# Ledger of designs, part 11: VHH binders against Glutaminase (glsA)

Target 1, 327 residues: Glutaminase (glsA), of Synechocystis sp. (p73903)
Amino acid sequence: MGIGVNSDPKVVHHQSIPKPNAMAIANYRAITTKQWQTWVEAARLQALNGKLPQYIPQLSLVDPGNFALDIGDQNGIIYEAGDTDLTFSLMSVVKPFLWLYILHHRGWQWAEQKVGDRPSHLPFNSVEQLEQDGGYPRNTMVNSGAICLAGHIPGATIEQRCENFLTWLNHTAQCQLWLDQELLASVHSLPNPRNLAIAHLLAAKGYVEDATLALETYNQLCCLSGCLKDLFKLGLMLQCPQPPLQPDTTARVKATMAKAGLYEMSEAFFRRTGFICKSGVSGLILACLPAPSPTIFACYSPPLNEEGNPVAPLALLEFLAEFTSRN

## First folded at step 18 (VHH)

Design i6 (from w3 with S31D T106K)
Fold by OpenDDE, fold request of step 21:
Structure i6 (fold): chain B 327 residues (1-327), chain A 119 residues (1-119)
Amino acid sequence: as target 1 above (327 residues)
Amino acid sequence: EVQLVESGGGLVQPGGSLRLSCAASGFTFSDYGMAWYRQAPGKGRELVAEIYSGGSTSYAKSVKGRFTISRDNAKNTLYLQMNSLRPEDTAVYYCATSTRTGSTWKQYWGQGTLVTVSS
């Protein structure tokens, strides 16, 4: 009975972004409008079998037929579809940028003391995983990691902490994100015992000073809202960082996304499609192709699959991957 | 084999009403969401209405408040009730779905039914 050496959960293995199976650089600009339309129709038809989340009332009330898509690069938009004027909340899609914020301001050496960089095999809101890991969050894309990092944003109040992050993000990405107060109220309307337990465990183990401040800051960050243009710009910031952001910093964030951005399915998806992704419960997927292509994929479609990921955006990414494999 | 067959199209005056039907076969109808699309002469195909597997509905802005999508699972039939019809609603209307086998999705379309709104 080989005593599985419980690897110290505190060991952060800096793994490079795994190489995708499909390394072919596809020219997405060669794709015809008709082909794009066909893919969008197919993806939306699949999404008819998705569901809206029920644990946040405001998100359960959105039109499931909402749809917006931008695909582009540093030179501009390659393809656009849907209603680009729609607004949405980032929810978990804020996590890569929280990670970026912390890396930029504190550095990776400091951050590694607070959060790991290993994939999760349990749900993103698992308390059990955090307990098993001695209170050390597995990665920055699960709730425990995000709550932990949120607890270290500077500011005397929750509002100030959120404002500090928001101001930085808007300036750096050239976005116009805002805090959706109605959504925040909706988040507060139902108890979230798992996140509460996570926050308290983090505090008990010394990873955050104040559980309430950490959790509430995180809740506000999740409720940052914008439009498709903002989401695309956020992707552009990750793919084409400008000073004072260092390329190594964005590379670390993208590496984490490859491992954990779609939670349990992240690594398999990356290997199969070549896309690194971050999904959110509001129906967002932000995806990027690693170098050499600076492709950004930004999509809003609320219906979720059983794993909690947006159906239509995932389908579209699969179509793109297939296209790449054939060309 | 999956089949979708639209019916109920025809000529109607502006302000009139029409009910389209889509008979579905070859799959478990109740397990899948359905949609109506339309294509006007010289224009691209556009989404009209959706009914999700959970029963929720969604509509294009152009038809919201005038059209109603519904289904009868016992009859394996999708419906589109169209009220207050306008000349710009003139199009071939298609029903569509996507079904899953294992991990693979396949989309299916009907042959369409023509709706003409004219005085």
Scores: ipSAE 0.934, ipTM 0.982, lowest interface PAE 0.4, mean pLDDT 94
Fold by ESMFold2, last read:
Structure i6 (fold): chain B 327 residues (1-327), chain A 119 residues (1-119)
Amino acid sequence: as target 1 above (327 residues)
Amino acid sequence: EVQLVESGGGLVQPGGSLRLSCAASGFTFSDYGMAWYRQAPGKGRELVAEIYSGGSTSYAKSVKGRFTISRDNAKNTLYLQMNSLRPEDTAVYYCATSTRTGSTWKQYWGQGTLVTVSS
């Protein structure tokens, strides 16, 4: 029977972005400055009850009141608030772009043999989930997938691999990201036995050739840092890819983000709102918002909720979702 | 019923000091972070200082080193010590918080206290 056949002539060949329940479409330029100000105030008040991460010393010492917001499209910024010159690490927000890099350079057929594209049943750093799956990572938004992909960046040394990725990303998105050496030292200052075990299991099962190389490349990628303008440009690249990036490549990255970009809440949030997001423990959310003009939300606010998502950026997305769903 | 009531505003000369208070009721004060905002005539409301539920603080660049936020949980009172006041600090000062019931957040604002810094 022909149940589920997609006959739309614009169908992306290698996967479709999961559909949200309501598929809201909005004109974000119609939101007044007063409304934005009210939402930012509310979001920042909610963040007063968030916590900084304690397991990376440099992140636990940042000013919790740091805040920066850009929302816009290819025609420019719609609304901006806070201190957009603040710098921050990407942390897990780098994972979609590592996925993009691998898909762009190796293609889907090669990539699917190394990582899956479905949600994890266990936490993002679980060794148990990876072992249950025979060393095949569930997706690229969890540590096992990201460590696996980091092990496949070309280069003779860890530093060359990170530089190859960094140079490509900066060129392709027109960013000025850099490797933060002090943050990297902080990442090294506490043992991470879960990531070490993940890297060794990947190597033992043949998904990477060298556990140390994969893990340390991954560590360096997480310490890539920039400012809000860089984060916005990364989002613009996902929403408005330019040659040589293929549209179905960025569509696949966005599909993975919709399933797994906000930890456990990812699929439910996407189904309810249509927003495709990736969070990072430094306080970031990057989101692709549905609209006639592809819209990017980039926000930095360090305090996290109990699930590890930044409080103020998530609150702002909830306000936006409520505003757009009222029709 | 959450209620926030500011006091301590007034007229002060440049270089002077004032101490603002915010009396809070209707919620478990020690569980929630608090903030001071201000609004100058003809301007949008802006953040001044924050005290997080874990006790850490943050300040707007324009007031850092001159203003100190603090709280007394036994008195359910938030404070703002303002030193080295300048004419651009003239504003209505508001205390604010957000509290949670279940999964729902709600924001609360006081009615404000006027600080005028003028010769």
Scores: ipSAE 0.870, ipTM 0.960, lowest interface PAE 0.5, mean pLDDT 90
Fold by OpenDDE, look of step 18:
Structure i6 (fold): chain B 327 residues (1-327), chain A 119 residues (1-119)
Amino acid sequence: as target 1 above (327 residues)
Amino acid sequence: EVQLVESGGGLVQPGGSLRLSCAASGFTFSDYGMAWYRQAPGKGRELVAEIYSGGSTSYAKSVKGRFTISRDNAKNTLYLQMNSLRPEDTAVYYCATSTRTGSTWKQYWGQGTLVTVSS
């Protein structure tokens, strides 16, 4: 009867950001307008085969042809396309910033007691993985990690907790995000038994005090909404942190994104393209190129592939990676 | 080989109507979304309308309410019904798609059909 050494799931191995295979530095400013247009067309044509999510009614009703793109750096926008006035919800794209908030306010030593930093091989909403891990969330980019962290935002009420986070984020990133109440109502219109189970398991195992507060706070954070300019600014905050935000804090967040920001495909994508990404079900991808230029890629396109990632933004990132490899 | 062939273009007066067709071949037409683009003289190519593989449609703001994209899968044909045409709608219209072979996507375009709206 071999005593299987139950490796304590609470050992958080801080893994460094893997080095991308593509070390080539491309000058994106040298790309012609015609080339950008060609890529955008190609990406949008691919997106014609994507689907809108069905589990949140309001997200199923958006125009699938919505499109907005900004690529830039600390010096400004390099290229812009689509309708930049469109508004959207962050959904899972809020998770890196929730992680950032927790790291900034509570620190890494506290955070590691609540959430891990390991990639997931199961879906982002897996209850089974959480159960297997004894209630310890695998990372901050899966629902269990995000719900856990959401449960630790200070505030007397759910609304106050959301407001505290929102106020901090808007101030720090210089954004104008707001809580979309209609979307929140839509989220509430259908049960999410998986997230409910996750929240209860977290509470049962002592990782959150109140399952309902944690889950509802998370729901509200997901419903924070803005425009492309806001998304780009969020990227700038990650790439070019300003005091009192510490560079090591944003680096940790980006490291987690590299491992888990596109769910199961994250590591492979990062190795192949060099882009650190976070996707959301609303059709967002925020991507960062870590070096040598702090490039920010912000894209909104609702159609999703089978993995739940936006089709057109992914295609664009692939085109950029290919361009970089050739130049 | 994938082929897209547009037809139905011509001269029409302002306020008139025209129906464009795109005959598709060389791929499973029903499995892929399709789009109409147009290019006016001296201008860049712009998206006009999309029909997704799932059947949803989308339109550029400039044509919304006036143009209708549709398809007949049995005939492997994409359509663009254009109503209330305006001089600014004058352009070469292209149908386009992207098909997947293995893990690789490739885009395809027709030769285009000229639509001229003039009094």
Scores: ipSAE 0.925, ipTM 0.977, lowest interface PAE 0.4, mean pLDDT 94
Fold by ESMFold2, look of step 19:
Structure i6 (fold): chain B 327 residues (1-327), chain A 119 residues (1-119)
Amino acid sequence: as target 1 above (327 residues)
Amino acid sequence: EVQLVESGGGLVQPGGSLRLSCAASGFTFSDYGMAWYRQAPGKGRELVAEIYSGGSTSYAKSVKGRFTISRDNAKNTLYLQMNSLRPEDTAVYYCATSTRTGSTWKQYWGQGTLVTVSS
């Protein structure tokens, strides 16, 4: 790991990732093609019992059999499967990158005044959790934290705020993401009363200046879309940050993902596997896997389980976890 | 004991039709999605069609518009109607599912039925 020339000595980093030896380390390049094929078949058969989200019409219309998988590192792809040209929205997978944006530009000391870094014990969209905490969001992986941070992206208009974030993310990760206008219209067509209540509570408690701007900026960020290559590059940015992005900033984002990236199962899954994940309701899991060469898992499969995590990507991670425990 | 038994394969001329069946037993058939896969000699096994537990369907690009997956829950039977058959559809066809006991998933495959598309 390089030592940053321009590190800010006033930035205090209060989180760390466990040492690799405290989590399983494996050589994913040793997995045979036949083993990958068997795992993909099994994962896709399990996904036959998942469901598409119904509350966003455009997401309910996708082909449930869509599937794309890349696993690899800085040296390239280890294994890929499925239809790599498929496009999808990031939805909640955008949240780690919004956190990264805020930490990079404002620093932890400013950010901790706006959002916490603790797991939530109530659902990711809970107004009750936010009320119990006096309007201070538990973390950035739940809706209250993400809406709060979206309200702090600079810009005179909602469109400028989204463009500022999008341009930064595309440049920093070398992605070709875009705002999916049809998906955004679909999001607008079915109001989300819980997110409305969250935005108003944040504003009432002084955590955002304008509830409408915060919520609509958040809605646009969730509709940022790309393909599997873009998702993989987002993972590379977290695992292998380039200047001016500091390694301890990405380490903090990964620590939050380990606590909260898979809804209620986050801490238990990280403790068991060492995998640092973020899921999204489009059918995405992006994961950072422990290995001698920092490894990225990026997978798209629309059917979700009851907790809202994609069935096939999660099954593949379970197979990988079993592999690492035996080798 | 979960069992999947395919039938209906055979020799057919290009442009013809066949209907495959998969008799299922040993699990609550209506609770689970099902799929058809196929494997041509010397090739890897590939997905053909899926029917999800909620009733939605999905097809491989190579068969969409020609093949139709369906099921009869009263008979515990999965079907694949294959129309406009081509020589490249020649393969052993397998039905498959995954069922859950508690938190454990297990995949089941039939033994396959051979479809040969040739003059």
Scores: ipSAE 0.867, ipTM 0.960, lowest interface PAE 0.6, mean pLDDT 89

Design i6 (from w3 with S31D T106K)
Fold by ESMFold2, last read:
Structure i6 (fold): chain B 327 residues (1-327), chain A 119 residues (1-119)
Amino acid sequence: as target 1 above (327 residues)
Amino acid sequence: EVQLVESGGGLVQPGGSLRLSCAASGFTFSDYGMAWYRQAPGKGRELVAEIYSGGSTSYAKSVKGRFTISRDNAKNTLYLQMNSLRPEDTAVYYCATSTRTGSTWKQYWGQGTLVTVSS
C-alpha cells in the first residue's frame, strides 16, 4: 500500500479506499421495528435544531418536518419510514453519478487527466485550492471537479447535455429523475461568484473548453429531482452494479465518496464506521453500508447542521454504527 | 434534570377543542425545538406537530389545519391547540425534545396526557 505521490497536481495515484478501524458484523435485518422507531424518533428530535439552507430560496421553503427513510439491499427493503412519496433535488448527491458517467463513457485514463481523486485541503467550493493546483480539481465531490466533468458531457446545448446525462442515469439505475424547473429558476436568481470563478479558472487552464456551458450544465445536474425510491435505486446501482457498468468503475466512485462525500468528516467517519456516504444540501444522505450483505441507506430530512450535513440522516447513521460495532 | 410534564387532556365530544400544555424544566427551553407525539391504543407512536428552534412549525397531514403548536419561552411551556377533534385523535399525547450536553444528544419524553374523543 506504499504508493508514491507525485507532486504534479495533474498526476494522482490510484489508492485503495481507506480501511475502517473497526468492522462489525452487520445484520441489518436483525434490527427490530421497535429499535428502528426509537432511532427515527431520536433522529427527528435532534433535527428540530437544524436549519434549512437560505441561499437557495426554493430549499428554504420546504416543510422542515419532511422525512423519508429506506434501508435495504438487493433482496428488498429492510425498513421504511416517513413519507416516501416526497420529492427532493439531488444537489451534491448527483456528483458521484456524474463521476460514474464520465468513468463509464470515457474511462479512467482519460478522466484522470481532468480531475484527481485526492481530498481537498480547503473547502469544497474553494477557488484558492483550484488556483494552488494549477486548475486541476482535487476530486469529483468538490465543485471544481463536478463543474469540470459537467463541461465534458456531450451535447450541442446545455439542455441536450443535461438530457443526455439524465436519460443515461434514469435508464441505468431504473430511476424517474427529472429537471426541477422551479429549483433551477431559484438557482439562477442568486449569484454564485465562487462557482463562476471556478468555471473561468478551469477554462483558462484548459480543463474545460467553455466556462458558461460547464457551469450551467453543472447547475442543471444539481437540480435533478426524484423521490426516495430513486435515491435507493442510485445506491443499489453503486453497490450491485449490473452490466454494462463494471464493478471497478463503481468501486472507484465509492473510493472517492469515502474520502470526500461528507465534507471534512468524510475520511474519519468512513474509517470509524465503514459507511460510504454522500450528503446533499436538500437534506439527503445516500450511504453504502458494508458487508456481509451490501446495504443501501437512503434518507431525506431537510434540517442541516452547521457543517451542512442533514441532522437526522447523520444521527441515524451514528445509531447504526453503534449497533454494528456492538454486534 | 430535564423534565417535561404534559397536562390538559380529558374527555371531549367530536368537534370539540382541547389545549394541551407541556411544562419544561432543566434546560434552556428557548434554545431547543419541541414536538408533540401521540399513541393510540394498539398503534405505534406517531408524530403530530413540531416547532423548530428557529420557530418554524410542521404538522402531520392528519392534523394540519386543526391543530396548532406554539410555545411561550418566558413560561417554558409548549402548547398544542386541538380543534375540530375527531374520534381518531384519541390517544396519549407526549411532548418531546432532544437537548445537547457537550457533543452528546439526549431525548426526553413526558409521561403523556390522555385525550379521549367520544360521544
Scores: ipSAE 0.865, ipTM 0.959, lowest interface PAE 0.6, mean pLDDT 89
Fold by ESMFold2, look of step 21:
Structure i6 (fold): chain B 327 residues (1-327), chain A 119 residues (1-119)
Amino acid sequence: as target 1 above (327 residues)
Amino acid sequence: EVQLVESGGGLVQPGGSLRLSCAASGFTFSDYGMAWYRQAPGKGRELVAEIYSGGSTSYAKSVKGRFTISRDNAKNTLYLQMNSLRPEDTAVYYCATSTRTGSTWKQYWGQGTLVTVSS
């Protein structure tokens, strides 16, 4: 929305005495079970006013009361709630990992010729934003960027491209994701004219070679599905990368998420909280919480707010931000 | 002032039925979803059933098929029809909601109504 980053922050002067509450601000393990239960109750009551997406039939029929939460770090789970065996599609949460895949295999210099790394001023599915930018997608967290990158996954067929990405992601993050064929059929049953227009504009401007291949590969990637454990492991991969995955590659993906991972609220939320998030229309938020203890928040709750972010996961992040920001 | 008042609890034999009511006031009832929670002695509070502002419902696995949540917006009343009751359903039952003033959400709970399933 045109709200820019200031040039340089001023140096903060430090008193000789250590800051109070440093352990309380960063120590998620100090939150009591009762406090977590109270926050989960509050978040789920707020979600009673959210809505399921209507234009993906399989998603519109899920149990709106589905809920699963894991928060933890490389040493394990700090708190867990709900039914963590529930399965869900990644939908837009796949976008950071598509970006990671492209950066890992093609490198930044190649990738920046195809997609930008700037916030979008218009909605995530806007054809107008792409048109204003001459077909060069703003970033990989919006549909235009993700469709563009999907068109560049290697493979002879749409199915092979999806399988190449899926196999890599499962191996790299130690996940057990799969392509949900029933969800894919549901996605096909309701045309998405905005995404179709995006794919054709990308092809017309030379950013993808084949509009249909790009769009249909993207559709399959969005139907990759897993459980909360898989989502948590995806977060671990971003927060605690292991070879051959380079730390500066995951850092770039997280920087893009901070700018664009929560639709219109992304920059403001990151500046206020330091939380790096990606939401998905199935009801997911995956968040990387900052140092000194790199922490992963993974939450599934289907009801969405008007911006398309899941209500309960967002409410929980707000409670965490208030807990950690007492200075 | 938001008020939630439960009624309809009591003593029931296993296999019996009860209908709980929650009278709501102090907010635009039809704009907000509602939930039933329960708390057995010595246990944490647990979700029983939800009704979303759009009308869809959700149930805890332990009550699915036996309990039905419903509402009457003209009477500002939430209901829980409990059939095929079991001793494990013994608890204080609470209705709950969250409402918004401006950008601030606040949660409200009733005082509870006791359901005892024994014999």
Scores: ipSAE 0.856, ipTM 0.958, lowest interface PAE 0.6, mean pLDDT 89
Fold by ESMFold2, last read:
Structure i6 (fold): chain B 327 residues (1-327), chain A 119 residues (1-119)
Amino acid sequence: as target 1 above (327 residues)
Amino acid sequence: EVQLVESGGGLVQPGGSLRLSCAASGFTFSDYGMAWYRQAPGKGRELVAEIYSGGSTSYAKSVKGRFTISRDNAKNTLYLQMNSLRPEDTAVYYCATSTRTGSTWKQYWGQGTLVTVSS
């Protein structure tokens, strides 16, 4: 490791997206139906070697062959494949939108006192990273940051807090998300000592007022569910924000996703491709792609690789990255 | 050289059964998941059944309960047992896989075997 000293940039008034090493401009509408079909077949064949997550029983019961893909922009869908009526939980894909909610309602000056915007050196659920940092979470894409922010959603009860967030998100993105009660019961049935330790450390260090409220609000947010159309609309909100949502606010969220949205591969993948992604263990990748116009990639495929990213969605993004680097 | 060779297709009456085989060679068969696809006349190729490297299976809605995918790793052979066949099942059936060398994935397809289900 080095000294950790960067050049002295004094003018940092809003978070900027890190520069990509290989960002390219592409016309995704020029990709033929035959090429899309070939890529989807290839991606799904690769996914035959992925595995379902085992630590949430409800997720281990899904059909591993479930698949849905939408890619498009504000002018509509460019390509669609699979069964777009399938439903799924957002899981960690909710974290960018929790960050968006907090930034929109509380502003950056308040938010930076509660959570950072740096990558973690340790796993996304690490109590040890949070201890090393004195209770200040590294970023909002790891559990400590998300639990911290969930503790600051207004509401007298856990349910009111979740409903406040859900109502805002559905209205703002024009989605029809809902709280999956069966999944929530599965989450409650499992010990999660790392998240519990995180919540208590946050409270002990003054980052949340109530560990139980923060943790349980976070649990409900992770169980918000929808279909591919909802996931696409969430991406469209990030890429094409409408008033009262400020473009600078969505830019900050995308910058955090570029740094931390795909676990340990996040920064390298963004620098190589320019794609801004968030994965979720239910089998989701939501990505913002560079293009002549802002483009949204939304894909559901449950089998995960060993790092926890969905195999088929990631393979499709790699095919797209190769296409854009050639053109 | 990876090769996939389907066999077992033929003409069958509605309600009948067929068993397709796919002989695989040129790779470590037990390390990879396998799939059956089909293409009916005038239609695009569609997924029929999958068997994952860990052994779990998945089926298209149109065939669930009637078709069974299985494999014999000792014989390097993939199977598709097709029961209660319907005229709509008429298609060329392909077996397929994707294998990895280093960081590179490559997809392989068989030549196909024709299944005709007629009145």
Scores: ipSAE 0.856, ipTM 0.956, lowest interface PAE 0.6, mean pLDDT 89
Fold by OpenDDE, last read:
Structure i6 (fold): chain B 327 residues (1-327), chain A 119 residues (1-119)
Amino acid sequence: as target 1 above (327 residues)
Amino acid sequence: EVQLVESGGGLVQPGGSLRLSCAASGFTFSDYGMAWYRQAPGKGRELVAEIYSGGSTSYAKSVKGRFTISRDNAKNTLYLQMNSLRPEDTAVYYCATSTRTGSTWKQYWGQGTLVTVSS
């Protein structure tokens, strides 16, 4: 009778970033402009089969043809394409930085009491998973984890909490992010019963003090908006942390991204491509190569696949992975 | 085999109109989005217009309000209505798509049709 070691769901084992199957270091600077153009065209053609999200009205109204891309490293941009003046909301792409904020201010020992670091096989907004886990969020990239952490940002009001986070993030990453009030209103225009249920469950189980404050703070964080330059800088912060950020802190965030940044696809994608990613419903992918070469991939393209990930950015990452495998 | 064949190009005066067609074959036309690209002499290829599989459209800033992309699924044909043509619209226009087989995508391009806008 094998004693099934019921691994206590509260024990967070911080696992190292899994090694990709091929750790080939590719020189992306050797890629010709023509090759980049070919990949961008191919990716955009694939994106013609994607769809805009319908559950947030403002996101359904954007031009599906919007496109912006930066690939670079600590030395600068390697390749740029599209309209770099376009603005967009972070949505779920804020989650790694929320995680970073909490780790930086509270530490991992505190954080592990509130949220796990395990991959999910259920949707990112699953209430069922949270219930099964006794109210302990699986990881920081699913809604339950993000809502939980948002509930612990200091401030007397929701606005103050958002401002505290925003100010810190802008300063640390040298970004110019702002809260899109119109988008926030759009988010509020339709009820999200799943997130509401998540927030209440978290409160009931003692993981947050106030469900409403947690959820509304999270909603505001999702509505933080910027441009391609901001997104790239956020990637730089993860890949090339500067004091007072500790490299181990950003490493933990990237490890979580590898496991859960593309939700159910995360591990397979990382194994195949070597990129760790965070996607957002607004059409963003921020990707990092956890190799000695700190490549940053920042892309905005609104059309989503069936899994809810941006089509064109994913295609581009696949092309890069293929390039790496051949060179 | 997937084939895209453009037609309708020609010489037109500034302010004139042309309608390009792209005849598609070798795939389920209605399942895929389509796009028009163009390449002017001595310049790189640029996106002109997109029609998504869901029917939404998008246009380059340079052609917005003047060009209209549309499709007839029954005829397996993509169209580009070009109005208020300008000399800078002079280019070879290409029809393009990407089709999926399993997990693999492949892109396809037509041979192009020349549009010349000149007085």
Scores: ipSAE 0.934, ipTM 0.982, lowest interface PAE 0.4, mean pLDDT 94

